# VH-VL binders against o27280, part 376

Target 1, 266 residues: o27280
Amino acid sequence: MDSMNVPEVLEIKRIVEESESVKTFIFSWDFRREVRPGQFVMVWDFRDEKPMSVSLIDPVRSEIGISIRRVGEFTDRVHGLSEGDLLGIRGPYGRGFELMGRDILLVGGGIGMAPLAALADEATARGMRVDALVAARTADELLFLDRLEAAGVNISTCTDDGSCGFKGFAHERLLTLEENHDMAAVCGPEPMMFQVMRILDERDVPAQLSLERYMKCAVGICGQCCLDDTGFRVCAEGPVFWSQELSRVREFGRYRRDPAGRRVPW
Short names: E, the ipSAE of ESMFold2; O, the ipSAE of OpenDDE; V2, 0.75 times the mean of E and O plus 0.25 times the DockQ between their complexes.

## First folded at step 15 (VH-VL)

Design ua65 (framework fv_marstacimab; at its last look DockQ between E and O 0.91; V2 from the best seeds 0.84)
Fold by ESMFold2, look of step 16:
Structure ua65 (fold): chain C 266 residues (1-266), chain A 119 residues (1-119), chain B 112 residues (1-112)
Amino acid sequence: as target 1 above (266 residues)
Amino acid sequence: EVQLLESGGGLVQPGGSLRLSCAASGFTFSSYYMSWVRQAPGKGLEWVSAISKSGGYTRYADSVKGRFTISRDNSKNTLYLQMNSLRAEDTAVYYCARLDDYDYGMDVWGQGTMVTVSS
Amino acid sequence: QSVLTQPPSVSGAPGQRVTISCTGSSSNIGADYDVHWYQQLPGTAPKLLIYGNSNRPSGVPDRFSGSKSGTSASLAITGLQAEDEADYYCQSYDRSLRGSWVFGGGTKLTVL
């Protein structure tokens, strides 16, 4: 949306500690600028700017929440902020998730549960049955379990180390889950999403997946977020794609690109 | 006033092509799944195709797979059906319809456009 | 190719009650997918009559009612009127056909 090409400086209204490494920053938001689950914002700390998924969309309280995992210098600085401190926000950008049917499966890995938590709220509000497979490396990294439970979501967990729920990868747990969903939404590490997509495609479950790529402009001009072979820009035509769209993308699940455009393995 | 208006029907020879359009007004077009349904003369309703809000997910009846392509342009509030390799059995009135993505019903229909495939 | 089975015709006198059946299978109505009903007057487009098994859109008289049980659905019309003479179609969703919208073959209602 062109009206948010310049960051708006907003006050942090509340901070929720979701885990040792993840915080949700809550801001007042004018919902004349519509926000949908799966869209992202660019968060500016007055030095650098990074894309972050919207995890809370609350028109009743006029609030949005942005969940940020501490993984480097930028996110460390943001995690050091307090309520009342300022951040620049531009957006929202990108294509959000579309709902379909009455039964939805969410598959989230790590911070990938953030946009799916927002989607779960929308789905439950319209009366859908929501099943969520929440995956992480360890129990301490499982996100939004209490929030999902309070919303009436049926939760399955898996951890790589077996510290909570199924021991193993999300796609391995998925093989043991019921197959009666009308659609699925998937967000997390791209290798996980690739494996999950293969299973959902075999089951003929319509699936949408949210991708991450390096971003600079966030409005589709600079080309930094492009996918090979299609010219899809993750910031403009995505970040959410249908599995039908991703079947045309050779790089999905096989490699990624660094800021210089070089292919690197996942 | 929610309205759908089909256009682009006509007479075409077997093996020919035709492009149907459906103009939407009175609602937020990009917020709805859309579909095409056809009705051969004197026959019942047959679902043809459906498309998601973004256009990224499409489905087709077996009878038209590989020959028909559904698409949409949300900036123009228009749904399309590209029909290739037309056959006599494709002769029908073609309706566009608005899909409810929760219950899979079709709550708004256009008046239809007639496609005749004959020599 | 009708996946849902309807009688080809039904008839009734004015003021009578008629029903139109719609028989599906375990992959559509029996998988708890909703049934919708459409009325088509001669020479006109279909019009939504009943949605979500039993709900009436605004402007549809309450003498039209729908129900669903097991793998079947029924449209009931009480107080039959001459204007009710039309074709009636049921519609649902079928998961077994890679997810398809399916219609019944249609029922011609004749008011005697």
Scores: ipSAE 0.703, ipTM 0.858, lowest interface PAE 1.4, mean pLDDT 89
Fold by ESMFold2-Fast, scan of step 15:
Structure ua65 (fold): chain C 266 residues (1-266), chain A 119 residues (1-119), chain B 112 residues (1-112)
Amino acid sequence: as target 1 above (266 residues)
Amino acid sequence: EVQLLESGGGLVQPGGSLRLSCAASGFTFSSYYMSWVRQAPGKGLEWVSAISKSGGYTRYADSVKGRFTISRDNSKNTLYLQMNSLRAEDTAVYYCARLDDYDYGMDVWGQGTMVTVSS
Amino acid sequence: QSVLTQPPSVSGAPGQRVTISCTGSSSNIGADYDVHWYQQLPGTAPKLLIYGNSNRPSGVPDRFSGSKSGTSASLAITGLQAEDEADYYCQSYDRSLRGSWVFGGGTKLTVL
């Protein structure tokens, strides 16, 4: 518990290049500190610290993996590292995904497939049927297809430009799928997740969604944990929320906050 | 040992309210979905409500939707059922039951608490 | 009205075999959801007897067995004993009812 709040300096054991912009960094891990899909760690490069979802959980090899997309200064520096280099890791933090039933739909957009890849491994290991809808702007940005296939996942793809699978957005592809699922897990850009949530709610499929912007709430930033337009503070840790919780948040999928805390439309 | 213990039942008039509690012990309460099941005198079992591990997902039987609210406090290892707008047909023994999140079965049951809705 | 259909009563003599049926539909048992069986002794809470169609919890005698085929399930009790007098309930999950836990109407087993 205390050790989760102090960064441990770990050696990068292996780096997997998932795409032009995404790498998975693999570390040895002591599984006396349990890690569940949907949880995150704080990654420290000795200058700055950022939350990153755990994308691989392998107790047999005693390894965790963290998938990082190159989007700014911190991630550019981390992408420049090599096997044998050191990073500070603390955690895990946050609510993990909760599984329900015997079959699950995963809907992932871009790097949002990272926590869902770890969930796919857990779901298949427990005997669930897993269907994954993997969405990206282009074929080159589809992630973890080989890993999901190796795990026995039934894969559907869609790309905005039509370069792989269905041409269109995740929610448009979902409308063509009528298969019943006991639950769903969704992770990706917030506008995508909002549209997918609406469809799953109409179908009465229980859904969980992972919201990156609530990762800091799970490590004790109370001012960011307001989930109700009335100003009500919910004592709920992110980043994973049930769709029932998110239906109370008028800002989800409609507005974001700028650095000054003002509402800005998507 | 794994145990569930219900409390809070009693006699209430139609239109009244009661809050039932279920105290869990002997297992990691926060790792399980939980349920309420009721049984009217001389009748069969009827599922009432279910709640996810975190409390973020809830489901209700149509007969109680809008009147009953299921909730949990994982720090107290306690499950609750807030019952409002009670009707004579809500008269039953209310059982707390632990849910399996894979097969949807119920492996641990409490002893039940009696709710009587009558003048 | 029950979504799962059970006979309201069955009876047998000590040492005999009885079978209790549980008939569902394509939205529950026919959709491959598992069937669980509960025993309720007079004046007591239900107890899990069979889970996942055919598995017995620790402490349940092998005289009790479960099976499932198509849209139906069955509980078999062999070597009937007086202490087996109870109500028996099947339970599954139904997708068409907005995802609901569903019970059979119950079967009263009388021994003698």
Scores: ipSAE 0.775, ipTM 0.879, lowest interface PAE 1.2, mean pLDDT 88
Fold by OpenDDE, look of step 16:
Structure ua65 (fold): chain C 266 residues (1-266), chain A 119 residues (1-119), chain B 112 residues (1-112)
Amino acid sequence: as target 1 above (266 residues)
Amino acid sequence: EVQLLESGGGLVQPGGSLRLSCAASGFTFSSYYMSWVRQAPGKGLEWVSAISKSGGYTRYADSVKGRFTISRDNSKNTLYLQMNSLRAEDTAVYYCARLDDYDYGMDVWGQGTMVTVSS
Amino acid sequence: QSVLTQPPSVSGAPGQRVTISCTGSSSNIGADYDVHWYQQLPGTAPKLLIYGNSNRPSGVPDRFSGSKSGTSASLAITGLQAEDEADYYCQSYDRSLRGSWVFGGGTKLTVL
């Protein structure tokens, strides 16, 4: 969990357009600094700083990738960058995913597939059988399908509008799947994760879930990402939590805090 | 040298409590799942509990569920087993074991610590 | 009582071949979970003898071998030696028991 707290200015080596709204920025990385799927980095565009999940870990090419969805001013600026431009990167931070068993189910929604894509690579490299349920609102928002397929992942898709795969939400698709796995990793909209976790718990499938919260310091000091009742800091004790841990978190799937600290329902 | 060393065993009355410790050395403790396995006198091996690398996920045998709590402190390279509401049938040598997270085997064992529950 | 079934005892003379069976079910060995074997010498802690059905850790003689088929596994010991007298346990994983590590009842091997 220990990492550099000073941003390293890195050149964007390559940009991959994943979808209309998502780009993956690839950087050269010194792997003397360990990075795990599920961990995040703080991305600094010399004006603002935002936490972003690591979506690619390639020790062979000495590269990491950060997938960023265009959602606001910061991400608009970043999406305007080109190969060769500079960004500040500090980290990695947080607790990443653990792997156990021989088969794993990945359940991802939208940009939530970013850390899961990295986990898929690790799992397949380890020799695990990987099933992935990839969810999105529409077909054009489904991420990393070609990458996952190339890695040997068994993919199932679902879309809200039925434009690709199962018409419905991830948890609804999951209910139609009878096969259990040694473990599951989940990342996406929190309401989705909440429903998925419930199903997995009923099935006695160990599950890890990656939470998103407003994170300012990334080092567990500012408290902006603290979860109610438990005091868990998403940046320090997370962002990856076991379902058993989240069962103690009252706010999970119910509400979050905005930058002003106010409770905002999902 | 990879090593596990249990401690905390002893004599306790029924209904009592005991806390076992397992000190790990010679490997990156935080990189491994850990487990407790017990063996009653003259009996076979029985899995008791397991814990994930981070400690965020735990499992228990039905025989100890609700009474035993497995935990770990990775900063101290130590595994714990809090045993409450002890029963005579809990009398056993308790082993800590390093657990393989892929094939679910136990490749490193401690020498065990004896727990005796009797009036 | 044990989820995995072993014969309570086996015996052999020095130099002979002995086998210890481990019978499971469709929810553990039959579900293609690996079988591991442990040797427990008298008065000592168990030691991993075979992992992943047929692999030997370093230091384990090649006269020990493991195999798995269907819902059963087997430990074979060739060239039996006096020092092999011990209890042997098979172990696997069972998903139907909320994901439990399961042991056989153990087999006492006597060298005649």
Scores: ipSAE 0.922, ipTM 0.956, lowest interface PAE 0.5, mean pLDDT 96
ESMFold2 (binder alone), look of step 16: mean pLDDT 94; pTM 0.959

Design ua66 (framework fv_marstacimab)
Fold by ESMFold2-Fast, scan of step 15:
Structure ua66 (fold): chain C 266 residues (1-266), chain A 119 residues (1-119), chain B 112 residues (1-112)
Amino acid sequence: as target 1 above (266 residues)
Amino acid sequence: EVQLLESGGGLVQPGGSLRLSCAASGFTFSSYYMSWVRQAPGKGLEWVSAISQSGGYTRYADSVKGRFTISRDNSKNTLYLQMNSLRAEDTAVYYCARLDDYYYGMDVWGQGTMVTVSS
Amino acid sequence: QSVLTQPPSVSGAPGQRVTISCTGSSSNIGADYDVHWYQQLPGTAPKLLIYGNSNRPSGVPDRFSGSKSGTSASLAITGLQAEDEADYYCQSYDRSLRGSWVFGGGTKLTVL
């Protein structure tokens, strides 16, 4: 994998501040035509590498964007960078979203809206009707609303605290939305995704879900990979999975692993 | 040249099994949804099954659900249909067809392979 | 049993115009799913003739045209030729239950 497995050092062309904790880093991209929504890249700050979902794919400007939430030492260092600084990028990696039909529902929680924003761009460019349910803890954590509106997306919001839109969780808001769709795409905290998946399954809506914790496994980095009772290796084929595939994963939405590898409820 | 070529048809007894194959060439097979469509002698076209690009999503007509399994091997550019518990009414020419994921249409068809279920 | 309704046969003389109807319901054509048309010459596989209601694939002559209105679609063939003698099938998508690809029963065109 010479061209995809070797980091390319790229200049940060532009930085967009999405919220107090989220920035989008924009690069000129030599793999722009081969990048699909739902794929990720490994971002290297010359100390550590971390997987990041691609949130913008713009072949007209020859740019990709990577949205990064400040959650730890690596992301804090990257947030301290400026336009003109350099980062190593390798990839893209993983399965992208697979589109089907004329209409799609996007359900995103927090930073999970990042890969869904790129998908919204592709879906609208293909002529699909796009409805987005954007969920966060508070109004300040809702992401990409202006970008989705500019793309012609029909937006519903919900916040845990009721500061914007419906007061409650994504799955509770989804229960109040009765319109059917040809497919759905979901990305966010796993407990949210599990509840949303169950509702979509009840409605017979085919759904794809992006499990960001499997991105490291998809590039062969040894992490906490999950195998089901059938021997299906979820981590090798991610991060995007169809709900038909995730129904075979016992731990999805119910348990996570502690550092010792023991099951811990969400 | 974009091409689909079916194989694996033949004569089988009721209750038997057959596996059909469809070899794809001239396009990026892994980028397309695929389908099986059948046609009984002197009858019309009937959709049988569909599969997503990765194989992670499948659909079946009610008449074959629980008996047929669609699958694909993208490394071999090959689509499969495993047919179990075959019935006389499954007798048909089986076509593989490339699906358009936006229009829900079928733009490339194979030549078909004949499956006859008879005692 | 077909989900979409077509007349079983239609006939015309060389140079004439014929139309073949395809009638659906609110769960398929009426739900704004596109209609596609396939031509099947005797002893051959179906070939895509019209996709997305009215678009012609490369190599299909402009004497073939498609249209859609409400829950119905139509295939028009002008300047009939002997080579047009074939079975014609409409196809759409039905969103009821889990969704399915649905065909019309087929129309046999005889060129007199």
Scores: ipSAE 0.737, ipTM 0.860, lowest interface PAE 1.3, mean pLDDT 88

Design ua67 (framework fv_marstacimab)
Fold by ESMFold2-Fast, scan of step 15:
Structure ua67 (fold): chain C 266 residues (1-266), chain A 119 residues (1-119), chain B 112 residues (1-112)
Amino acid sequence: as target 1 above (266 residues)
Amino acid sequence: EVQLLESGGGLVQPGGSLRLSCAASGFTFSSYYMSWVRQAPGKGLEWVSAISYSGGYTRYADSVKGRFTISRDNSKNTLYLQMNSLRAEDTAVYYCARLDDYYYGMDVWGQGTMVTVSS
Amino acid sequence: QSVLTQPPSVSGAPGQRVTISCTGSSSNIGADYDVHWYQQLPGTAPKLLIYGNSNRPSGVPDRFSGSKSGTSASLAITGLQAEDEADYYCQSYDRSLRGSWVFGGGTKLTVL
């Protein structure tokens, strides 16, 4: 009955090259196992297993998509695969995004646009107005712009180097955008998410943020996700958290920990 | 079929505490925002608190902020309101209401439970 | 305060039309948030009468209708009947100060 904990060997049906470093792998999916934007699956290449956010949820075609950035040995091996090759998939896992209201702001940095692209599809399908701020270091690293445009999303871009759209960081661009969203969803590098969260909190916009590092806790790999908050610990299931939950987490956006548990600044 | 049933009301002294419960049935409780709305005797409706599907997002009316805590247990299909530091002006019938997260409306209401704060 | 404004009372005779207004501001109805209407019969819990400005839940007669324009909304009751005697509340959402569900003060409808 626990089918989500057993890896299913699936054929890669289609591969979409999103950029030089990002590919989306598309699989047939049985939607008796429901999948929500913000959830992830464990991807198994028959040697190693890694968590990956679901970036496409298409019940009409009975497909899911998983977008993977090439950053290490596992992802390099997966990027070497072709249509027709096999991967093990189990899940979905984790807490997905929760929708509220009639308009939503998406703020994505780099590969963080992957789970937000799936959310944009769901929000659009339910009749919400979707504004997306898509951020990257350079124009070549902006993801899903054509897909978002095709879905009717109102897109703003920014790049650190100014090669596309606003020159600067996501939070700097956000300060120049309209303030009246019912909710926001944010995914990207933690320093970006922290700065964006501060602005949204000041504007009284409830926000949800997706934290990749908490995906392992949801499947029990690292035990329980306990967050340090000035002498108390908050144990919560990720990867998606409301800004209200994260406001109690001392380390969010400020520091990380090395293997010895010692604080390391961003 | 779709039903909300409140319990836990009663008489309490000023400064005291009460915990209200709302049992939900006939729908997928974990897929809805939920709310508490109160009505003082002979007065109008006043929104008190709201909670998201997971409980990760909560909102409170200014009149109860810092004193009331909304929570939910999706495994038990139950909504809670923990009321602390109760005041005479908290005397009201407390309704559990299901929130529509698109329209921001309340489509299903319980029968209410009476909270009386007096000495 | 971001409370919606309703007349405290309205009255009509059987068969007549009554209209109940609900006036908001730029942070709620004026920000395109929908208006919902609730009927509260004496001694009972509120019941959803109109949602999303003009939609009727199953079982609500078509003699009840809602409309919205600018910062205001209206509930119209045609063919007034004795059992319509109740309190009527409008409700919307206010986006200011972290978002709030806001109610009107209520209108007592007397069927004379």
Scores: ipSAE 0.728, ipTM 0.850, lowest interface PAE 1.4, mean pLDDT 88

Design ua68 (framework fv_marstacimab)
Fold by ESMFold2-Fast, scan of step 15:
Structure ua68 (fold): chain C 266 residues (1-266), chain A 119 residues (1-119), chain B 112 residues (1-112)
Amino acid sequence: as target 1 above (266 residues)
Amino acid sequence: EVQLLESGGGLVQPGGSLRLSCAASGFTFSSYYMSWVRQAPGKGLEWVSAISHSGGYTRYADSVKGRFTISRDNSKNTLYLQMNSLRAEDTAVYYCARLDDYYYGMDVWGQGTMVTVSS
Amino acid sequence: QSVLTQPPSVSGAPGQRVTISCTGSSSNIGADYDVHWYQQLPGTAPKLLIYGNSNRPSGVPDRFSGSKSGTSASLAITGLQAEDEADYYCQSYDRSLRGSWVFGGGTKLTVL
């Protein structure tokens, strides 16, 4: 639809500093245009446009939030903005998370906690029990702990350097956690997600994973996404996929492709 | 009015195939998990298969795994069950049912379509 | 046979009370998965009668009630009427069967 594909110029209502490298930008939103956890918007700074996951969905306050990590030229410019400044927002786009059952495990790494924070809000509002494994390289990079705690989420943490919680990677911590969940949702670096998916598959826990690299496919920019190494083009609707779908994708967790279609290792 | 209407049943020989359809109306089809449940003549209810909102997650009863394929077309508000390598014990009325994703219950049922596997 | 166990039949007189049991295990009802009940009149499709152990859908009379304790659930029908003659099925979810929806064998209710 034209109304969904035309950027609205919105005022930055509030900025929350989540960490030294992450900020959440909050905008007023008309919820006659529905937004669900796992969906993303295109953020336009009047020069470049980038996909960003929605990290806050608040119909009571009529607000959405978009969490952005500083990683390059576009994000550096956006981080330099202040409350009252303007950004173009279009969307939402993509397939959101699908909830099932009474218990959910969230496994998030770094900025991957952003879409999972929105999912945690929806799951708790539905009366689900929510356990979150929040992973980062260091304690200072753990995101949304206060928000998750306020929502009644049961939190476990791990850091690569041991500065907070379990010392090690998310999948190593997961092996020490209780197996009792109806479903799981996972978002973070692709190698982390691959290892976590393998453990959840062995436990017969249905899992959904959010893959940033498939966000542009969801808006139709690429037509067909190449999801295998046989040379066939396979249509993909992302960014959220069930583990059952990803188990058929040979390149997931192993390599990615450059614009020429060549394999690039992680 | 929320409704589910099955079609595609009939008589088929052992080893044959049939494709069942279930047309949904009166609700946002793409927002629900869906299932197929069968009932052999004079017998009880048996769950056959389930599918997520997007179609990205599917489950099958052991008795049909590898032979039946559940699918959906959200643009047509239609659920499908492709049945291959049919056996006499697959003879049953097949019901389409809407799944509740919180309770794991079935709140809306179709009228059923009869599948008879016989020589 | 069935993963959930129901008596094959139950009977009562008009105006009386009957209960139909549904017995599961630690992998389904005992794992705190809810129990749902369906009524099937002869020659018709099943109809949801009770969901989430004890909730009634709109239009279901309060003569029908559900309860759950431990690994078992029960459906109670008070003030029996002739039109209550039907098959009744309980249904839950079982984790040990790789995530399966499971039904009881069904109970034929006769109003004598």
Scores: ipSAE 0.745, ipTM 0.863, lowest interface PAE 1.3, mean pLDDT 88

Design ua69 (framework fv_marstacimab)
Fold by ESMFold2-Fast, scan of step 15:
Structure ua69 (fold): chain C 266 residues (1-266), chain A 119 residues (1-119), chain B 112 residues (1-112)
Amino acid sequence: as target 1 above (266 residues)
Amino acid sequence: EVQLLESGGGLVQPGGSLRLSCAASGFTFSSYYMSWVRQAPGKGLEWVSAISKYGGYTRYADSVKGRFTISRDNSKNTLYLQMNSLRAEDTAVYYCARLDDYYYGMDVWGQGTMVTVSS
Amino acid sequence: QSVLTQPPSVSGAPGQRVTISCTGSSSNIGADYDVHWYQQLPGTAPKLLIYGNSNRPSGVPDRFSGSKSGTSASLAITGLQAEDEADYYCQSYDRSLRGSWVFGGGTKLTVL
């Protein structure tokens, strides 16, 4: 437990360019520290520290991968690094996804495909049938399609601009799919996840959703980690939640917190 | 070494309530889905309820839905079954069983606790 | 059609082979969910005997074996002994409705 909260300085072994704005950084990992899909690590560039979902878990090669989207000063600096450079990593943190049944639906938006790619690997290794609905603004922003195809995943795509697959949003595409699954896992922008959850709830499909904003609470003591009317401490209880749990949270899909901790509509 | 031990059974009148407990030892309780299975006198096994590793998801047999509540306290290594609005048909030995997350089978069972619903 | 069907009873002589069937449907065994077998000795809790169609837990004699074909599974017991007299249950998972763990009705094995 104490060693999980002290950053280890690790060498970047390999960098994979997933898109113009996303890179996967691969590190050697000692699997005496178990890592599950849906967990995150804190990435430290020796100035700032940010939470990042684990997107590759490979015990055979003793490697983990962390996929990072370029969105600001920290991520710009990390994207400027090369193989052989060093980053501080601590964790893993949070509860991972749980698998059940024989078929699973994955619904990912943008960088939300990162933790779902790791889950797809585990699900296919277990012999589960995996259907993935991969959503992005444009075809260039669809992530992990080659990796999912190599794993034997049945892929559907949708883009806002219609440049690949269905033209429209993830929930609009899901409404045209009649197939029920034993469970679903969802990760992406919170408004997308809210709409997808509503559809899955109406179809009585148990779903797990990974809430990116809650990963910012690394040790579970931050007030921003509490959900509106449930009192959940997300780092102790998330970032992955069952739809059965989230149905009790009025804040989910409606509000976020600004830097001052104020409720702001999405 | 790996063990489950049920308690809380007894005689109760129709419409009454009981809470069953299952104490787990010898394994990491929070790493497993858990289940309750019952067996009426002279009858077969019937699955009653299941709960995810941290209690975020629960499932019930139709025969008990709305009357029974499964819960767990991982800090105490204990599984619970709150039984309300009990009926004569609920008379059974109740077993605690550990669910494996790969095969969806029950690899560890407790000794059972008898619940009798009678006037 | 989520019901798993077992014969209510089976009998054999010491040293002989007996087979207990478990018949499912397209929503459980036919949907490629595994079959598990449990032995319940008189007055005791069930014990896992076979898991994942054909695997034996540590401590289960090799006289017990499991198999699966299509929508059905089978438990075979060779070299029958008096101590094998028990109830045997198959169990699988059914995907219909919200999904559920389903048991067969049980088979009473009598060693003659």
Scores: ipSAE 0.569, ipTM 0.796, lowest interface PAE 1.9, mean pLDDT 87

